VH-VL binders against p04169. Designs and how they scored, part 8

Target 1, 76 residues: p04169
Amino acid sequence: GLPDGVEDLPKAEDDHAHDYVNDAADTDHARFQEGQLCENCQFWVDYVNGWGYCQHPDFTDVLVRGEGWCSVYAPA

## First folded at step 22 (VH-VL)

Design y4
Fold by OpenDDE, look of step 22:
Structure y4 (fold): chain C 76 residues (1-76), chain A 123 residues (1-123), chain B 111 residues (1-111)
Amino acid sequence: as target 1 above (76 residues)
Amino acid sequence: QVQLVQSGAEVKKPGASVKVSCKASGYTFTSYAMNWVRQAPGQGLEWIGWINPNSGRTKLDQKFKDRVTITVDKSTSTAYMELSSLRSEDTAVYYCARESWDFWSGYDYFDYWGQGTLVTVSS
Amino acid sequence: EIVLTQSPATLSLSPGERATLSCRASQSVSKSGYSYMNWFQQKPGQPPKLLIHGASNLETGVPSRFSGSGSGTDFTLTISSLEPEDFAVYFCQQRYKYPFTFGGGTKVEIK
């Protein structure tokens, strides 16, 4: 679930960690597969306006975009 | 077991093209990108590019953008690297290398390699 | 591109000795607490073999006498006690950004 203080988290910037991109279409990572998005990742928790919380340890300090992607993507 | 078996040595003239194959077995071909790397005689390694066999997406070193084409045949689990407008400096052993990663750290690396294909370019 | 400079070019040692290999990058290859540096071993007539990924993570099956360290621009591969089969060429590789690049290699040869 969402952590306390989620409303105070900043939005992740591109390259926050693990080659994260706010738009999956922008990635040039070899492992990316079409259709993979943060919003269908096992770490995803929906929050507000297309942004969510990522439960992966390297993203607990930011909000990530549902249409984003990173190299530690794991299917839900 | 994972195996990458490449095509045999090639001898080409300057200006010609060469197409090297890399047949993969022992794993799900579409689940791993395939890299191409070359090594001139007695020299270091030079990354050429990769292809994601599932999506067909490719990434090349800009150095090769006009001369290299990387493709796959999913039905035969084979990756191809074609290099055109060959020059003497293209003489090298060309390797295919599987793109893998550590699930814990997320680091990416080349874990399995083909045996290499010698391409000799000479007039 | 990021240039990787390995030193020394050749390292002459005897079995049982400690080997220290350096790889210096023209710019940092670390970000968000991760270092995108790999090490490979290559013997004559063979493709490279992965030893270390992420600067310090030993690949499965690689002897514990191999270790990697470093961050930013300076990285080290260490062989604590050389075995006869360790005499080979070692390459570093960065995956921080495209194009992926390799160092020129360090040849560890028997004295």
Scores: ipSAE 0.847, ipTM 0.947, lowest interface PAE 0.5, mean pLDDT 97
Fold by ESMFold2, look of step 22:
Order: structure tokens, then C-alpha cells, then sequence
Structure y4 (fold): chain C 76 residues (1-76), chain A 123 residues (1-123), chain B 111 residues (1-111)
């Protein structure tokens, strides 16, 4: 679920952690597979306007973009 | 029982091309990027590039971009690296290496390597 | 391109001695508490063998006498007490940015 205070979290920038990108099309990471997005990752919790909360420990301080991707992606 | 078996040694003349194969077994081929690395005799290691076997996406060191093509055949779980316009400086052992990762940290590393393929370029 | 400089080039030691191998990067290979530096061992006629990933994470099956440390630009591989099978060449590798690069190696040889 969404944490208390989620409304106050800043939006992640590209390269926040783990090769994160706000647009999956921008990654040049070897492990990226077509169709992988934050919004279909097992860590994803939907929030608002295409932004969500990522439950991975290194993203608990930011909102991530649903169309984004990072190197710790795990399928839901 | 991950295994990477490469094609045999080759001797080439300058200006020719070589295509090295790397047959994978013991794992889901399309789930792991395949890297190519070379090592001149008695010298250090040089990364050439990788291919994502599922998507076909590649990344090459820029110094090879016009001379190297990396491909896969998913049906045989085999990766290929073709190097053209060979020079004497291309004499090296060419390795394929599987790229694995740690789920939480996202660290990537080469956990399995092929036995190497010696390519000798001489006139 | 990130250049990795390993020193010394050759380390001549006896079994039982401590080996300290340095790898210095031309720019930081660390971000957000993660260090993208790996260490490999290579014996003649063999492919490299992964020892350590992420600067300090020992691979399964690698003896505990091996350890890695460092962050940013300065990294160290330590072998606390050399055994006969440890005389080999050791390479560091950065995976922080493309192209991925290796150091020139440190040969650990028997005195």
C-alpha cells in the first residue's frame, strides 16, 4: 500500500538509483525487455496522474513514473 | 549446469572477417544478456559489447561499432560475434560471458564465461 | 571512457603472505551507496573467474581469505593469507558507465 505522507514525496529524476529512467524508452540497460514498466513491476503501487510509489527500499523517498524503468525491475 | 561452448580457433588474414559462436545451455537463454570480451595474448581484457537475446538490442564499445555485429539465434540458444576488416591488433582470445545480477542491489556481473576462441590475424 | 589503473603491476610474494591489490578509477564508479566495481581472477589458459561484485560482495564458493573494499575511485582486493592456488592475475572491472572497462591487471607471482 501507499505510505502515509505519499502526497509530499518528490518525483524521481532520471538516474535516481539503479539506472532509473522516467521513460522506459530511454534506457540502454542490457536487461531491459520491451513492455517492462514501473507500473507492471511487483514493487508498484499506483498513486495519481501516472505516478506511483515503488516499494523497493531505494525508492521509498520518491514517486516514480508508471512508464519508467529501473534495473531492479521485477515482474508482477 | 550453465555452460557456454564457443567455436574453435581461427587463423585469418588482415582484411578478412571472423564469426565466433557461443552456444548456451543450462539456463533460459533469453533471460540474460550475453557479452563479448577479448584478451590479446598475455594482456588485459577489453569489453566489446552485449546483446539482449530476447529483444535483439545491442550495445557496443564505440571503437568497434563499424566492425562488429553481435547476433543471436534464439532457437539454438547461440550468440554470435562477427568482427570485420581484421587487423593484426585483433589477434586475441574472444570470450562470451553471461551477465547475471543481484535482485535487490541491481549489481550486474559476468558469472559464466565460455572457454574462449583464439583468433589469430597474420599475413 | 573510465580508465582503471591497477597497481602494482606485479606482486611477488610467498605463500602465507598478505596480498593487497589496488584499482583506481579515473572518475567515480559509485552512486547512491552502490559501487559498480567487480574483481576477477585469471589463471593461464582459463577464462576469468568472478571473485567479487559490487566492490565487496564475495561470490559463493570464493574462499573467505578474499575480500574487497573501497568506493568512489579507490578500490582494494585483499588476500589475507596467500595459498598456492592464488598465484594468478587479478583484474578489476567497472560497470558504472559504457563502455565497461577493465584494469590492466596485477600479477601475483611466487617469490
Amino acid sequence: as target 1 above (76 residues)
Amino acid sequence: QVQLVQSGAEVKKPGASVKVSCKASGYTFTSYAMNWVRQAPGQGLEWIGWINPNSGRTKLDQKFKDRVTITVDKSTSTAYMELSSLRSEDTAVYYCARESWDFWSGYDYFDYWGQGTLVTVSS
Amino acid sequence: EIVLTQSPATLSLSPGERATLSCRASQSVSKSGYSYMNWFQQKPGQPPKLLIHGASNLETGVPSRFSGSGSGTDFTLTISSLEPEDFAVYFCQQRYKYPFTFGGGTKVEIK
Scores: ipSAE 0.629, ipTM 0.908, lowest interface PAE 1.6, mean pLDDT 94
Fold by OpenDDE, last read:
Structure y4 (fold): chain C 76 residues (1-76), chain A 123 residues (1-123), chain B 111 residues (1-111)
Amino acid sequence: as target 1 above (76 residues)
Amino acid sequence: QVQLVQSGAEVKKPGASVKVSCKASGYTFTSYAMNWVRQAPGQGLEWIGWINPNSGRTKLDQKFKDRVTITVDKSTSTAYMELSSLRSEDTAVYYCARESWDFWSGYDYFDYWGQGTLVTVSS
Amino acid sequence: EIVLTQSPATLSLSPGERATLSCRASQSVSKSGYSYMNWFQQKPGQPPKLLIHGASNLETGVPSRFSGSGSGTDFTLTISSLEPEDFAVYFCQQRYKYPFTFGGGTKVEIK
């Protein structure tokens, strides 16, 4: 679930960690497959306005965009 | 078991083109990108580019952008690297190498390699 | 591009000795605690073989006498006690950014 203080988390910038991009279409990573998005990643927890909380340890300090992607993507 | 089997040695004239193949087996071909790397005689390794067989996306070193084309045939699980306008300095062993990764850390690496294809360019 | 400089170019040692190989990057290949450096071993007539990924993680099946360390711009591959089959060329590779680049290699030869 969502952590306490989620409302105070900043939005992730591109390259936050693991080649994260706020728009999956912007990635040039070899492993990216079409249709993979943060919002269908096993680490995703929906929050507000297309942004969510990522349960991956390297993203617990930010909000990530549902349409984003990173190289530690894992299907839900 | 994972295997990458490449086409045989090639001898070409300057200005010609060469197309090297890499047939993959023992895994789901579309789940892993395929890299191409070359090695001039007695020299180090040089990354050329990769292709994602599923999406068809490619990434090349800019130095090869005008001469290299990487493609795949999913029906035969084969990747191809075509190099045009061949020069003597293109003489090298060309390798295909599977793009893999560690699921926990996300680190990327080449885990399986083809046996290599010698391409000799000479007048 | 990120230039990787390996040293020494040639390392002459005897079986049982410790080998220390250096790889220096022209800029940092580390971020947020991750180091995007791999090591390969290559023997004559064979393709490179992956030894280490992420600077310090041994690939499955690689003997424990191999180890990797370092971060930022300086990385080291260590072979604690050389076996006859370890005499080969070793390459570092960065996966931090495009284009992926390799070092020039260190040849570990028998003294």
Scores: ipSAE 0.884, ipTM 0.956, lowest interface PAE 0.4, mean pLDDT 97
Fold by ESMFold2, fold request of step 24:
Structure y4 (fold): chain C 76 residues (1-76), chain A 123 residues (1-123), chain B 111 residues (1-111)
Amino acid sequence: as target 1 above (76 residues)
Amino acid sequence: QVQLVQSGAEVKKPGASVKVSCKASGYTFTSYAMNWVRQAPGQGLEWIGWINPNSGRTKLDQKFKDRVTITVDKSTSTAYMELSSLRSEDTAVYYCARESWDFWSGYDYFDYWGQGTLVTVSS
Amino acid sequence: EIVLTQSPATLSLSPGERATLSCRASQSVSKSGYSYMNWFQQKPGQPPKLLIHGASNLETGVPSRFSGSGSGTDFTLTISSLEPEDFAVYFCQQRYKYPFTFGGGTKVEIK
């Protein structure tokens, strides 16, 4: 679920952690597979306007973009 | 059991091209990136590039950008690296290496290597 | 390109001695508590063998006498007590930024 204070979390920038990108099309990571997005990741919790909360420990301080991707992606 | 078997040694003249193959078995070929690395005789290792076998996406070291093509044949689980405009400096053992990763940390590493293919460029 | 400088180039030791191998990067290869440095062993006529990933994570099947440490730009591979099979060349590799690069190697040879 969404944490207390989620409304105050800043939006992640590219390269926040684990090769994160706000647009999956921008990754040059070898493991990226087309169709993988934060919003279909195991760690995704939907929030608002295409932004969500990532439950992975290295993303608990930011919102991530649903159309984004990172190298610790895991399918839901 | 994961195995990477490469094509045999090649002797080429300067200006020619060479295509090295790497046949994979014992795992889902399309789930792991394949890398190419070379090693000149008595020297260190040099990363050439990778291919994502599922998508066909590649990344090359800039020094090889215009001379190397990396491809796959999914139906035979085989990766290929073609190096054109050969020079004597290209004499090396060429390795394919499977890229694996740790799920939680996201660390990537080469866990299995082919036996190597010696390419000799001589006039 | 991130240059990795390994030292010494050659380390001449006897079985039972401790080996300390250094790898220095031209810029940091660490971010957010992760260090993107791997170590490989290579014997003549063989491909490299992965020993350590992520600076300090020992691969399954690698003897516990091997350990890795360091962060940022300065990394060390230690072999606590050399065995006959440990005489080989050792390479570090960074995977922080493209192109991925290797150090020039340290040859550990019998004195």
Scores: ipSAE 0.645, ipTM 0.913, lowest interface PAE 1.5, mean pLDDT 94
Fold by OpenDDE, last read:
Structure y4 (fold): chain C 76 residues (1-76), chain A 123 residues (1-123), chain B 111 residues (1-111)
Amino acid sequence: as target 1 above (76 residues)
Amino acid sequence: QVQLVQSGAEVKKPGASVKVSCKASGYTFTSYAMNWVRQAPGQGLEWIGWINPNSGRTKLDQKFKDRVTITVDKSTSTAYMELSSLRSEDTAVYYCARESWDFWSGYDYFDYWGQGTLVTVSS
Amino acid sequence: EIVLTQSPATLSLSPGERATLSCRASQSVSKSGYSYMNWFQQKPGQPPKLLIHGASNLETGVPSRFSGSGSGTDFTLTISSLEPEDFAVYFCQQRYKYPFTFGGGTKVEIK
């Protein structure tokens, strides 16, 4: 679920961690497969306006974009 | 039993083109990108680029952007690297190497390699 | 591109001795606690073999006498006690950014 204080988290910038990009289309990572998005990642928790909370330890300090992607993507 | 089997040695003249193949088996070909790396005789390793067989996306070292084409044939699980406008300094063993990763940390690495293909460029 | 400098170029040792190989990057290859450095072993007529990924993670099947350490720009591969089959060339590789680059290699040869 969403942590307390989620409303105070800043939005992640590109390259926050693990080659994160706010737009999956922008990645130049070899592992990326079409259709993989933060919003269908097992770490995803929907929040508001296309942004969500990522349960991965390296993203607990930010909000991530549903249409984003990173190299620790894991299918839900 | 992951295996990468490359095509045989090539001898080419300067200005010619060469196309090296890498046939993959023992895993889902489309799930892993394939890298190409070369090694001149007695020298170090030089990354050329990769292709994601599923998405078709490629990434090349800019120094090769005008001479290298990386492709795949999904029906035969084979990756190809074509190098044009060959020069003597292109003489090297060319390797294909599977792109893999650690699922916990996300670190990327080359886990399996082909046996290598010697390409000799000489007049 | 990130230039990786390995030292020494050649290392002459006897079986049973400790080998320490250095790899220095022209810029940091670490970020947020992660170090994007890999180590490979190569023997004549063979392709490189992955030993270490992420600076210190031993690949499955690689003997425990191999270990990796370091962060930022300075990395080390250590072989605690050399076995005859360990005499080979070792390469470091950075995966921090494109283009991926390798060091020039360290040849570990028998004294």
Scores: ipSAE 0.884, ipTM 0.956, lowest interface PAE 0.4, mean pLDDT 97
Fold by ESMFold2, last read:
Structure y4 (fold): chain C 76 residues (1-76), chain A 123 residues (1-123), chain B 111 residues (1-111)
Amino acid sequence: as target 1 above (76 residues)
Amino acid sequence: QVQLVQSGAEVKKPGASVKVSCKASGYTFTSYAMNWVRQAPGQGLEWIGWINPNSGRTKLDQKFKDRVTITVDKSTSTAYMELSSLRSEDTAVYYCARESWDFWSGYDYFDYWGQGTLVTVSS
Amino acid sequence: EIVLTQSPATLSLSPGERATLSCRASQSVSKSGYSYMNWFQQKPGQPPKLLIHGASNLETGVPSRFSGSGSGTDFTLTISSLEPEDFAVYFCQQRYKYPFTFGGGTKVEIK
């Protein structure tokens, strides 16, 4: 679930943490596999307009883009 | 037990090519990126590049971009690095190294290395 | 490209002494509380062996006399009391930005 105050969270920038990118196509991380996105990650909670909340501890202060990716990706 | 076994030493003349193999065992080959690193005699280490064995994606240090090809054969769990247009300064021990990571922190690191392959380039 | 400068080039010490090895990066290799610096030990005729990842995380099976510290551009590997098997060359490696780079090494040798 979405945390209290989610409406006040800023949108993440590229490189926020863990090699995060707002567009998965922009990653050159060795572990990336085609089709992996924040929105199909086990940490993803959908919010609005393609942005969501990532439950990983290092992303609790931002919204992340559903088409994004980071190096702590785990499939849902 | 994870093991990386590389092909034997090679002696080459300038202008030739060399292809070094790295056979992996003891783990799921396609789950870990394979890196190549070289070390000239008496000198430090130099990263060449990696391959994701599942997807075939590669990344190379720009200095090797036009001379190095990294490939895999999934059926034999073997990675290859081919270096062309050899020069005397390419004389080095070439290592393959498996890239592992800590799931929670996302740190990546080389946890297992092959025994090294000496490539000597001399006229 | 991030250049790693290790100092000293050679450290001549006796068993039982403390070794302090420095690795300085030409730009920060830390972000958001994470430091992308690894340390390796290498003995003659052998591949490098990972000692520490993420600046301070000791690898399984590495003796507790080894420790790592630092952030940003300045990193240290410490061996609290040298054992005979610790005389080797030590390399730092950054993985913050491509290309991944290594320092030139510090050789720890018997005085």
Scores: ipSAE 0.531, ipTM 0.896, lowest interface PAE 2.3, mean pLDDT 93

Design y4
Fold by ESMFold2, last read:
Structure y4 (fold): chain C 76 residues (1-76), chain A 123 residues (1-123), chain B 111 residues (1-111)
Amino acid sequence: as target 1 above (76 residues)
Amino acid sequence: QVQLVQSGAEVKKPGASVKVSCKASGYTFTSYAMNWVRQAPGQGLEWIGWINPNSGRTKLDQKFKDRVTITVDKSTSTAYMELSSLRSEDTAVYYCARESWDFWSGYDYFDYWGQGTLVTVSS
Amino acid sequence: EIVLTQSPATLSLSPGERATLSCRASQSVSKSGYSYMNWFQQKPGQPPKLLIHGASNLETGVPSRFSGSGSGTDFTLTISSLEPEDFAVYFCQQRYKYPFTFGGGTKVEIK
């Protein structure tokens, strides 16, 4: 679930944490596999307009882009 | 029982090429990036690049980008590194190294290494 | 490219002594509370062996006399009481930015 105050969270920028990118096509991380996106990650909670909340502890202060990726990706 | 077994030593002349193999066993080959690292005699370590065995994506240190090709054969769980236009300065032991990671932190590290392949380039 | 400078180049000590090995990075290799620095041990004729990842995380099977510390640009590997098998060369490696780079090594040898 979405946390209290999710409407006040800023949108993440690239390199926020864990090699995060707002567009998965921009990563050059070795572990990236085509088709992996924040929106199909086990930590993803959908929110609005292509942004969601990542339940990983290091993303509690931001919204992330559904088409993004980071190095702590885990498949749903 | 992760094991990385590399091809045998090579002796080459300047201008030739060499292709080193690294056969993996004991794990799901396509789930872990494979790195190549070299070490000249009596010298330190130099990262060459990696391949993602599932996708075939690679990343190379820019100093090698025009001379190194890293490939994989998924059916034999084998990674390859080919270095062309050899010079005497390319004399080194070439290692493959598996990249593992910690789930929560996202740290990546080389947890298993091949035994090394000596490539000697001499006139 | 991030340059790692290890010091000293050679550390001559006796068994039972404490070894302190330094690795300095030309720019920070830490972000968001994570430090992307690894340590390896290498003995002659062998591949490197991972000791520590993420500056301070000891690998399974590595003796507890090994520890790592530091953040930003300054990192330390400590061997609290040297054993005969610890005389080897030690390398730091950063994985913060491409290309991944290694330090030049510190050789720990018997005095």
Scores: ipSAE 0.645, ipTM 0.915, lowest interface PAE 1.6, mean pLDDT 94
Fold by OpenDDE, last read:
Structure y4 (fold): chain C 76 residues (1-76), chain A 123 residues (1-123), chain B 111 residues (1-111)
Amino acid sequence: as target 1 above (76 residues)
Amino acid sequence: QVQLVQSGAEVKKPGASVKVSCKASGYTFTSYAMNWVRQAPGQGLEWIGWINPNSGRTKLDQKFKDRVTITVDKSTSTAYMELSSLRSEDTAVYYCARESWDFWSGYDYFDYWGQGTLVTVSS
Amino acid sequence: EIVLTQSPATLSLSPGERATLSCRASQSVSKSGYSYMNWFQQKPGQPPKLLIHGASNLETGVPSRFSGSGSGTDFTLTISSLEPEDFAVYFCQQRYKYPFTFGGGTKVEIK
């Protein structure tokens, strides 16, 4: 699931895309439900130290935080 | 078959409070946030805020933070908007509108609306 | 807040004519290739009806004569050939940031 060169990807910043936040608790999005996190999203691929690779097309250029969230969250 | 049915017209004095209801049916109430929007006579639309019925989280326009309370009753699939300290400029049709989104793009929008509730504030 | 300015305020046209409605935002409502602009139609005594989301995506059930375009601060709603039922007020709305805001509306009336 991890792409070649994953070790060179930068960490996503808040608001990278789709109202992404590195801490799900920081979101003020209407669709957010408690317990939804990047780490339990269908696009999540675990990497290192609580960071992972997101298979969604708009996040393939960064690493995302397991405890993060964005509005294109999809349950695994 | 999504339907949003709002309570009837209200006439209030300045300084009073009004509570408008919006009963939802035809979908899972807790899965969609509910927005409130108002429209003064002959004027444009003004977003007030939303509530997530599942979490109870709310977001309001700051201009209403001290006067508006949005709540839900999950057992009856009903959302409420209460506006206090009413003034003449609060005279408007108040709408509830379901928060929805496009599953492919993630864009958010209001897809279903209540029929509106006229609130008239006059001394 | 982001101010949306719609022009013209009133557009007088005949059935069959092309209608072009403008919505200008006080700041960009686009990010990462997405444009957070919606369009609504409203008729007297009725709530608004969603036409377009994300600047250019036609809502299901809306006739193909409606289309939306634009990015950044400038957006356009186009009705390629007006039908009698299209005479109404049209509002743009930004969903880029809080508070969500609407334009003042453009009334499309029959000439």
Scores: ipSAE 0.878, ipTM 0.954, lowest interface PAE 0.4, mean pLDDT 97

